# VHH binders against a6qnr0: the designs that were tried, part 11

Target 1, 346 residues: a6qnr0
Amino acid sequence: MRLVHLDLKGAPPKVCYLSEIFPLFRALGANGILIEYEDMFPYEGHLRLLRAKHAYSPSEIKEILHLATLNELEVIPLVQTFGHMEFVLKHEALAHLREVARFPNTLNPHKEESLALVTAMIDQVMELHPGARWFHVGCDEVYYLGEGETSRQWLQQEPNSKAKLCLSHMEAVASHMRARYPTTTPLMWDDMLRDIPEDQLSGSRVPQLVEPVLWDYGADLDLHGKALLVEKYRKSGFSWLWAASAFKGATGVNQSLTPIEHHLRNHLQWLQVAGSVPADTLRGIILTGWQRYDHFSVLCELLPVGIPSLAVCLQALLHGDFAENVKARVENFLGISSLEEMSFRR
Below, E stands for the ipSAE of ESMFold2; O stands for the ipSAE of OpenDDE; V2 stands for 0.75 times the mean of E and O plus 0.25 times the DockQ between their complexes.

## First folded at step 1 (VHH)

Design w4 (framework vhh_7w1s_2)
Fold by ESMFold2-Fast, scan of step 1:
Structure w4 (fold): chain B 346 residues (1-346), chain A 120 residues (1-120)
Amino acid sequence: as target 1 above (346 residues)
Amino acid sequence: QLQLVESGGGLVQAGGSMRLSCAASGFTFSYYMGWHRQAPGKQRELVAKISSGSTAYDDSVKGRFTISRDNTKNTVYLQMNSLKVEDTAVYYCAAGPSYYDFWSGEYDYWGQGTQVTVSS
């Protein structure tokens, strides 16, 4: 699969804009979308406080899903359940669920209320996504894990470890999904799993519950290191893995490559990784489109730069290379005479 | 707990090169690491950042400095070329929470700092 990631934080697209770009995604070779709603999802009831003032309505979510269906795009929703929970934990009513009181980004995994909160979020999102085959539960960059008072006390006891703490929360969330939605497979970003030894991963139930998404947005991947990491996950019991690249947002503002060149190289490197692992290992690749918060992140600049980059990257993935004939196809899709004539914001 | 130890600082002539190292010890899952610097009488500023998928640089050092990481040694490097007198500062290694973008990173762990002095 080739999925386009939509990060709806901060400046979410209007439904009418999505009606224009979903046909383009399909034409360029995408066959799915990963929707990271954050506070743009219309949470209701006791979770209504999580909803931003300009969040989508339930009818707008249904319109987005209908547009995806019309364009043959598989929808995978994403709900953060561990790290990146600032939109949840910034609220005074929920601050007691923080791992560390001064930081709103990580959920305290020791409280029953923490699991009740994130599973309620999952359940509300699933209600509007009936028949979803995959559901991404986030779990990336769980900073400060182990730094809270309860965690520090818990970690003083053998055989407890940060890895065990991390895996226990992941298992609880994924077990809820498997039990409640038996035809839906949870996905997780892999960064919290990378440094966990094979024997600890094999000893947990996590490999039987989730499909990890291996992310790296660099222009120069450690191909051998990626192959070894894939092998470790396979040996740990994971049946399927996903790759994640970036078509915008994660370039590091490197002057030696244009943004498009950086992202194209990233995708070509992932094709090399995919070619080096056994068949039935990678289910697909997610082209991430992170919302940037630096001084180069102007909405009008991101739209023209992001779309050309996405076109280049999707077509490279679809054709397995980016030779002159593929480049010409992209130039025709974009209605331009040459990709070299595109202007970029750095 | 994560500890950061810098090395490689010292005195160098303008136009010269220097490589700083930052050895991280402790349990690491995922982290954003960066090099910051502070000149006398000035505020601490970002020089370069590295995460699993990306690097970022301050405009004043782009094309001259390169940040890299050796995961087997758990060490981050800052290769500094074409040094200027204005690069004179105490250089700090930092690690902490990160985000997918350049500007939203926050740091909880700081090294002791290493002095870099560029003479005319």
Scores: ipSAE 0.000, ipTM 0.150, lowest interface PAE 19.5, mean pLDDT 82

Design w5 (framework vhh_7w1s_2; at its last look DockQ between E and O 0.01; V2 from the best seeds 0.00; counts 0 for: pae E 23.2 > 2, unsure alone 60.1 < 65, grease 25.3 > 24.2, SAP .774 > .668, placed apart)
Fold by ESMFold2-Fast, scan of step 1:
Structure w5 (fold): chain B 346 residues (1-346), chain A 119 residues (1-119)
Amino acid sequence: as target 1 above (346 residues)
Amino acid sequence: QLQLVESGGGLVQAGGSMRLSCAASGFTFSSYMGWHRQAPGKQRELVAKIYSGGTAYDDSVKGRFTISRDNTKNTVYLQMNSLKVEDTAVYYCAKDSGRYYYGTPMDVWGQGTQVTVSS
């Protein structure tokens, strides 16, 4: 699969705009979307405090899902359940669930109320996504894990470790999802798993419950290292893996490549990784489109600036390369005479 | 806030060795860590990076520098051997997540540590 990631925080597209871009995604070669709702999801009841004033309504969510179906795009919702929880933990009523009191980004995994909160969020999202085959539970960049008072005390006991703490929360969230939604497979970002030894991973239930998404947005991937990491995950018991690249929002300082060149190179590197692992290992690739907050951005402008990069990257993935004929196809699709012109201008 | 603190820099003669350390606080299990350097009047450049499954190096330092990490100490190291005068620079430790999230620092840089190689 080739999924386009929609980061909805800050300035989410209106449904009318999504009706224009979903056909475009399909035409470019996408066959699914990963929707990261954040506070744009219409949470209700005791979770009503989590929704932004301008969040989508339930009817708007249903309309988005209908548009995806019309364009043959598989929908995978994403709910953060561990890290990146600022939209949840910024609320005074929920601040007691923070791992570290000063920082609202990481959920305290020791509290029963923490699991109750994130599973309630999952349940409400699932209610509006009946038939979802996959559900992404986040779990990336769990900043400050182990730094809270309860965690520090727990970590002093042998044989406890940060890896065990991390895996225990992941297992609890994924177990809830598997038990309540047996036809839905949880996904999670793999960064918190990368440095955990094979024996600790296989000793947990996590490999039987989730499909990890291996992300790397660099222009230069360590192809051999990726193959070894894939092998470690398979030996640990993971059945399927996903890759994640970026078509926008993944640039560092001192880049010598244009943004489009950087993202194209990233995708070509992932194609090489895919070619080096057994055929039934990777389900697909998620093209991430991270959005930087800009309070002066108009509601429908942020996604369109990434379209040339998305077109280049999706077509490279679809055709397995970016030879002159594929480049010409993208140039024709975008209505331009040269991609070099776009790279120079942007 | 996430913080990276470099140490181990200083003065060394050409041909010598030096080990830089970068202590991370406020995060664990970071997958992407790198060492960058900036010489006077030049742009900052990537020297070495470490991630799950491997390491990568700039051609100018291959065979001389080694990046490693100790996850129990939440520290990343740069072992520099066969130092050249041209290696003189401020060395920065960095984490690059490639993600943007309002109110959260996604990219983390250290303050830098000076390395001066005399002839």
Scores: ipSAE 0.006, ipTM 0.316, lowest interface PAE 10.1, mean pLDDT 83
Fold by ESMFold2, look of step 2:
Structure w5 (fold): chain B 346 residues (1-346), chain A 119 residues (1-119)
Amino acid sequence: as target 1 above (346 residues)
Amino acid sequence: QLQLVESGGGLVQAGGSMRLSCAASGFTFSSYMGWHRQAPGKQRELVAKIYSGGTAYDDSVKGRFTISRDNTKNTVYLQMNSLKVEDTAVYYCAKDSGRYYYGTPMDVWGQGTQVTVSS
């Protein structure tokens, strides 16, 4: 599968704009969308405080899903449940659920109210996503895990570790998903799992519950290291893996490449990784399009600015390379006389 | 307080049809409702679920069973067509109250209604 990540943080596109670009995504080779709502989901009831003033309405969400169906784009919703919880934990009424009281980024995994909160968030999103085959629960970049008061006390008791703490919360969230929505498979970003030894991963229940998404947005990947990581996850018991690349954002401060050149290379590198692993290992690749790295950051480039890069990256994945005929096809789709001119913009 | 009462079960010939009803009483704050079934000696399995936004079915019943809801009567239905002997089970109506603290996805269950499909 080839999914386009729609990061709605801070700047949700109008539904009419999505009606124009979803056909383009499909024509370029995408067959799915990963939708990261953050506070743009119309949370209601006791969760209404999570909703941004300009969030989509329920009817707008239904229209977006209808548009996705019309264009043969499978939808995977993403709701953060561990790290990147600032949009939740910034609220005074919920601040007691922070892992570290002064930092609003990470959910305290020890409180029963913490799990109740994120499962309620999942349930409201699932109400508007009936029949979803996958649901991404985030769990990336869980900063300061283990540094809260309860965590420090818990970690002093052998055999407790930060890895066990992380896996315990992941298991709790994934178990809720699997039990309540048995036809829906949870996805998780893999960064918190990368450094956990195989024996600890296989000793937990997480591999039987989730499919990890291996993300790396670099222009040069450690191809051997990725192959070893894939093998570790498979031996740990994960049934399926996903890759994730970036078509916008996530370029860092590297001045030697334009953003499009950076992203194209990132995708070509992931193609090499895919060729280096057994068949039926990767379910697909998610092309990420970050608009905001976290809730308090300034916006990255907006989605329309990223469309030329997305087109280049999708076509490279579809055709296995970026040859001259593929370049001409992208130029025609975009109505652009030269992609090289787009690559030199700063 | 919150009660789920199933009805409509009984004996039916293979190839026949049957409609189950689930009447809800009391206040419910459910995200979804569903039908489950448990055959003799088997674990309870999901058959169908309904949200305000849609429905989902187990593959073994898709195209044969239809779940629907009448909000006026506070009732959920399961229309079962082209019944097979393998559909013989106790059928349970279930709701989720929105409170989950580790465990099953459903936290309110009916008493169950027996469906027996004879060859």
Scores: ipSAE 0.000, ipTM 0.100, lowest interface PAE 23.2, mean pLDDT 82
Fold by OpenDDE, look of step 2:
Structure w5 (fold): chain B 346 residues (1-346), chain A 119 residues (1-119)
Amino acid sequence: as target 1 above (346 residues)
Amino acid sequence: QLQLVESGGGLVQAGGSMRLSCAASGFTFSSYMGWHRQAPGKQRELVAKIYSGGTAYDDSVKGRFTISRDNTKNTVYLQMNSLKVEDTAVYYCAKDSGRYYYGTPMDVWGQGTQVTVSS
């Protein structure tokens, strides 16, 4: 699977634009979309405060999903449930659910209300995504975890650890999904798992509940390191893993142009990783296209600016390389004379 | 328990080269690994960082310093070439799990290693 990540933070595309770009995604080789909603989802009821003023309407969401279906793009929704909670925890009414009072980015894992909040978010999103085979629950960059007052006290007791704390919340979120949506598999960014020893991972229920997404946007991946990490996760009990590359929004918080060569190399390196691990290990790759690093950050390059990079990356994945014939195909697809003219040089 | 241990520091003449190592024990490296330095009477500053998006360097060390990592050895390196007297400082390695911000706070710090560049 090749999924294009749509990060709706800060600069959500119009539905009409999506109607134009989805056919291109499919033509370039994508067969899915990861949609990170954040405040762009039309939350209702007690969660209404989470939505932006210009959030998509339910009808717009339905239309987007319909367009995706028409273009044979499977949709995976993403809801942050642990880190990157600024769009949630910035609200005064929910500030008491912060791990650390001064930081709105991390959810307090000790509070029952915290779990109730994120599970309610998941439920509302799932309501508009019936039949979703996967659901991404985020859980990346959980900063300050363990630094809250309750966490500090809790961590003083053996055998408690930050890893245990992290896994406990992940398990709770994933367990909710597995219980309520047995045909939907939770996805989770893997960064918080990377430092956790194999025995602690395997000792938790997380490997049986989720498929981790191994993300790395570097131009030169440590191929052997990645293989070892894959092996670690497999040994820990994860049945399927995902990769995540980047086609935009990964080379600077305020990047205005996309360094295509960087992203191409990233994807080619992931191809090498895929070739070095068992064939039944990686289920797919998510081509991430971050629009904003967090809720309060400035914008990265816009989606239209990133399209040439996406084309290059998708076609490289599809063809297994980026030889001259592939380059020519991309140039033809984009209607440009030279791809080099589209590249950002630092 | 995650621990970072720096090594490779010492005395070097101006124009010389030095390679610092930072070995992690107990845990693997996360997405971000960075080298910071603190000169006497100055604030700690970022020197180099390797992260999911690539590498970043302070302007003062660009072209001279190179950060790299070896996950098989659970070690991050700082190759320092063309060293200057102004590079004299205690060098610290640090890590975080973030992927976005160049300047986000680090989760874990090493004890530091002294680098002295003589004229």
Scores: ipSAE 0.014, ipTM 0.266, lowest interface PAE 7.5, mean pLDDT 91
ESMFold2 (binder alone), look of step 2: mean pLDDT 79; pTM 0.801

Design w6 (framework vhh_7w1s_2)
Fold by ESMFold2-Fast, scan of step 1:
Structure w6 (fold): chain B 346 residues (1-346), chain A 119 residues (1-119)
Amino acid sequence: as target 1 above (346 residues)
Amino acid sequence: QLQLVESGGGLVQAGGSMRLSCAASGFTFSNYMGWHRQAPGKQRELVAKISYGSTAYDDSVKGRFTISRDNTKNTVYLQMNSLKVEDTAVYYCARLGEYSYGWTSFDYWGQGTQVTVSS
């Protein structure tokens, strides 16, 4: 699959704007979208405090899903369940669920209330996504894990470890999904799994429950390291893996490339990784975009650089390279005589 | 605008054989090609895939179906042997971009060809 990631943090695109960009995504070669709702999801009941003032209504979510269906885009919702919990844990009523009292980033995995909270969030999102084949539960950048008082006490007992703590929470969340939604497969970002030894991963139920998403946004990937990491995950029992690239941001380490060149190179490197692993290993790639949309745009533009980059990257993935004929297709699609007009190459 | 054209379908008796062909119009075949089928009342399923000359099959057809390609003719084939009534379906040729992101991820579909297996 080729998914476009929609980061809805801060301001949700209006449904009328999505009606313009979904056909564009499909035309460029996307066949799905990963929707990261955060506080834009219309949480209700005891979770009503989590929704932002301008969050979508349930009716608007249904319209978004209808638009995705019309444009042959598979929808995968994303709900953070461990790290990146600021929009949840910033609330005074939920501050007692923080791993570290001073920081709202990480959920305390020792409290039964923590699991009850995130599973309730998942359940409300799933209620509006009844046909979801995949559901992303986040679990990336779980900063401060192990630093809370309860965790510190728990970690003093052998054979407890930070890895076991991490895997236990992941297993609890994924088990809830598998039990309640047997046709939906949980996804999670892989960074918290990268340093866990094979024997500890295979000793948990996590590999049987989830499909990890290996993310790397660099222009130069460690191809050998990626192959070893993929092999570790397969040997640990993971049946399928996903890749994640970026079409926006993350250009700091290679200043000789334009942003578009950086992102194109990232995607070409992921194609090399895909070619080096068995064909039944990678289920798809997620093209991440970590900026909110300009919700006043009516011309199907995420950002001026965003659309050209997305077009270049999706077409490179679709055709397996970015040769002159693919470049010509992108230029024709964007209605321009040359990609250099968009500062593609300096 | 890219088109895949399937041919070779029709009616056959259980235990018989049939060969399907898929020809590309307007482009060359990628290293990742497959055959899907959709039976009445069932979801579409991938039955055979060819990747860099390596083949993979769904358990329901393994040992009976063979996928192959002829690069000189820009054509992919599905040889179906020992056909069963449950093989009755519309068969679709599909193309994935040059490097596969999983065998269920196919981008370009043909119009399909009907295969009917009588008891």
Scores: ipSAE 0.000, ipTM 0.137, lowest interface PAE 18.3, mean pLDDT 81

Design w7 (framework vhh_7w1s_2)
Fold by ESMFold2-Fast, scan of step 1:
Structure w7 (fold): chain B 346 residues (1-346), chain A 118 residues (1-118)
Amino acid sequence: as target 1 above (346 residues)
Amino acid sequence: QLQLVESGGGLVQAGGSMRLSCAASGFTFSYWMGWHRQAPGKQRELVAKITSGSTAYDDSVKGRFTISRDNTKNTVYLQMNSLKVEDTAVYYCAAKGYSSGYYRPDYWGQGTQVTVSS
């Protein structure tokens, strides 16, 4: 699969704009979307406090799903359940669930209320996505894990470790999903799993419950290292894996390549990784489109750099390369004489 | 609260190498850590950054500088090779805390001078 990631925090597009870009995604070769709602999801009841003032309504969510169906795009919703929980843990009523009191980014995995909170969020999102085959539960960059007082005391007990703490929470969330939604497979970003030894991973239930998403947005990937990591995950018991690249953002400052060239190289490198692993290993690739923290407009980000980059990257993935004939196809599709006309640096 | 302390600066001849270290205290990890530099009369610019999944470099240093992180020591390193006179600047360690977003640091070190002589 080729999924376009929509990061809806800060400046989410209106439904009418999505009606214009979903046909474009399909035309370029996408066959799914990963929707990261954050506070734009219309949470209800005891979770109503999580809604942004301009959150989508339930009818707008249904319209988005209808538009995806019309354009043959598989929808995978994403709900952060461990790290990147600022939109949840910034609220005073939920501050007691923080791993570290001063930082609203990491959920405290020791509290039963933490699991109750994130599973309630998942359940409300699933109510509006009843046919979802996959559901992404986040779990990336949980870098304050173990730094809270409860965790520090817990880690002093001999059999306990940060890896065990991490896997325990992941297992609890994924087990809830599998039990309640048996036709839906949980996805997780893989970074918290990368350094966990094979024996610890296979000793947990996590490999039987989730499909990890291996992300790397660099122009030059460690191809051999990626192949070894894939082999480790397969040996640990993971049945399927996903790759994640980036079509905007995550280029760093003053790279030797233009943003479009950087993202194209990233995708060509992932094609090489895919070619180096067994055919039944990767479900697909997620082309991530991260938003800036300063609430930059999604429309502004997509139009000047995002759409040309997305077109280049999707077509490279669809055709397996970016030879002159594929480049000409993209240029024709975008109505331009040269892709170099679309390149810019700040 | 996170504190950043740089070390390893000084005087070096063009073509030489130097390694800068940044020790983080207070909290063990940050969302990303990196190095900025500021030459006299110029704006402070990002040189290199490291996250859990990737590294990024300024075009002027790519291929010559390498950023790395040692989580056990809570330390980020900048290995500088093939130094040029134009690399002369005060180098600042920077860290992004809990917030997402890829460009603005939340924490700064005091800076360490690197002087490259011809």
Scores: ipSAE 0.000, ipTM 0.175, lowest interface PAE 18.2, mean pLDDT 83

Design w8 (framework vhh_7w1s_2)
Fold by ESMFold2-Fast, scan of step 1:
Structure w8 (fold): chain B 346 residues (1-346), chain A 121 residues (1-121)
Amino acid sequence: as target 1 above (346 residues)
Amino acid sequence: QLQLVESGGGLVQAGGSMRLSCAASGFTFSSYMGWHRQAPGKQRELVAKISSGGTAYDDSVKGRFTISRDNTKNTVYLQMNSLKVEDTAVYYCARDYLTGYYSPESAFDIWGQGTQVTVSS
């Protein structure tokens, strides 16, 4: 699969704008979307405090899903359940669920209420996404895990470890999804799994419950290292894996490349990784489009800026290369005479 | 607006049967659903719970009560057989946001208004 990631942080794009870009995504070669709602999801009841003032309504979510169906785009919702929980844990009423009191980014995995909270969030999102085949539960960059008072005390008991703590929470969240939504497979970002030994991964139930998403947004990938990491995950019991690239916003960017050149190179490198692993290993690739944290930026304005990069990257993935004929096709699609001209005219 | 509405309560003789219904509006059943009751002067207690994974019952009603749901009608039911005077209570339908079969009362986030069941001797 080729999924476009929509980061809805800050301001949601108008549904009328999505009605214009979903046909474009399909035409460029996308066959799904990963929607990262954050506070733009219309949480209700005891979770009403999580929604932003200008969040989508339930009817708007249904309209977005209808537009996706019309354009043959598989929808995968994303709800953070461990790290990147600032929009949840910033609230005074929920501050007691923080792993570390002064940092609102990581959920305390020792509290029963923590699991109750994130599963309630998942359940409300699933109520508006009936029949979703995959659901992304986040779990990336779980900063300060193990640094809270309860965790520090728990870690002093043998044979406890940070890996066991991490895997325990992941297993609890994924088990909730598998039990309640048996036709839905949880996805997770892989960074918290990368350094966990194969024997500990195999000893947990996580490999049987989730499909990890291996992310790297660099222009130069360690191709051999990626192949070894994939092999480790397969040996640990994971059946399927996903790749994630970026069509905008990336860490470790080489300043000598234009943004389009950087992202194109990233995608060509992922094609080489895909070619080096068994054919039944990767379900697809997620083209991430991270919004910059910028008080003056709006998502609908940022998406038009990212579209040329997205077109280049999707077409390179679809055709397996970015040869002259593919480049000409993208130039024609975008209505420009030269891609170099557009890359030069910022 | 998320809402649960109970119906089917009333007066029944000991040894009789009664069926309670709980209709959901504003959401569809993908959550665990439970039936709670509160007798005069007692704390509210969970008597039955249903999910896609199965059902669970309090020992006091096991073998007498059956919980079921109809997803097409967005309704959950409690069939009560062999009713006893001690089953007299206000019965509440609730949505559970925890997924284990054991759930504290605090795990239920949407509650119905309740329906009175009175079992006479």
Scores: ipSAE 0.000, ipTM 0.091, lowest interface PAE 23.6, mean pLDDT 83

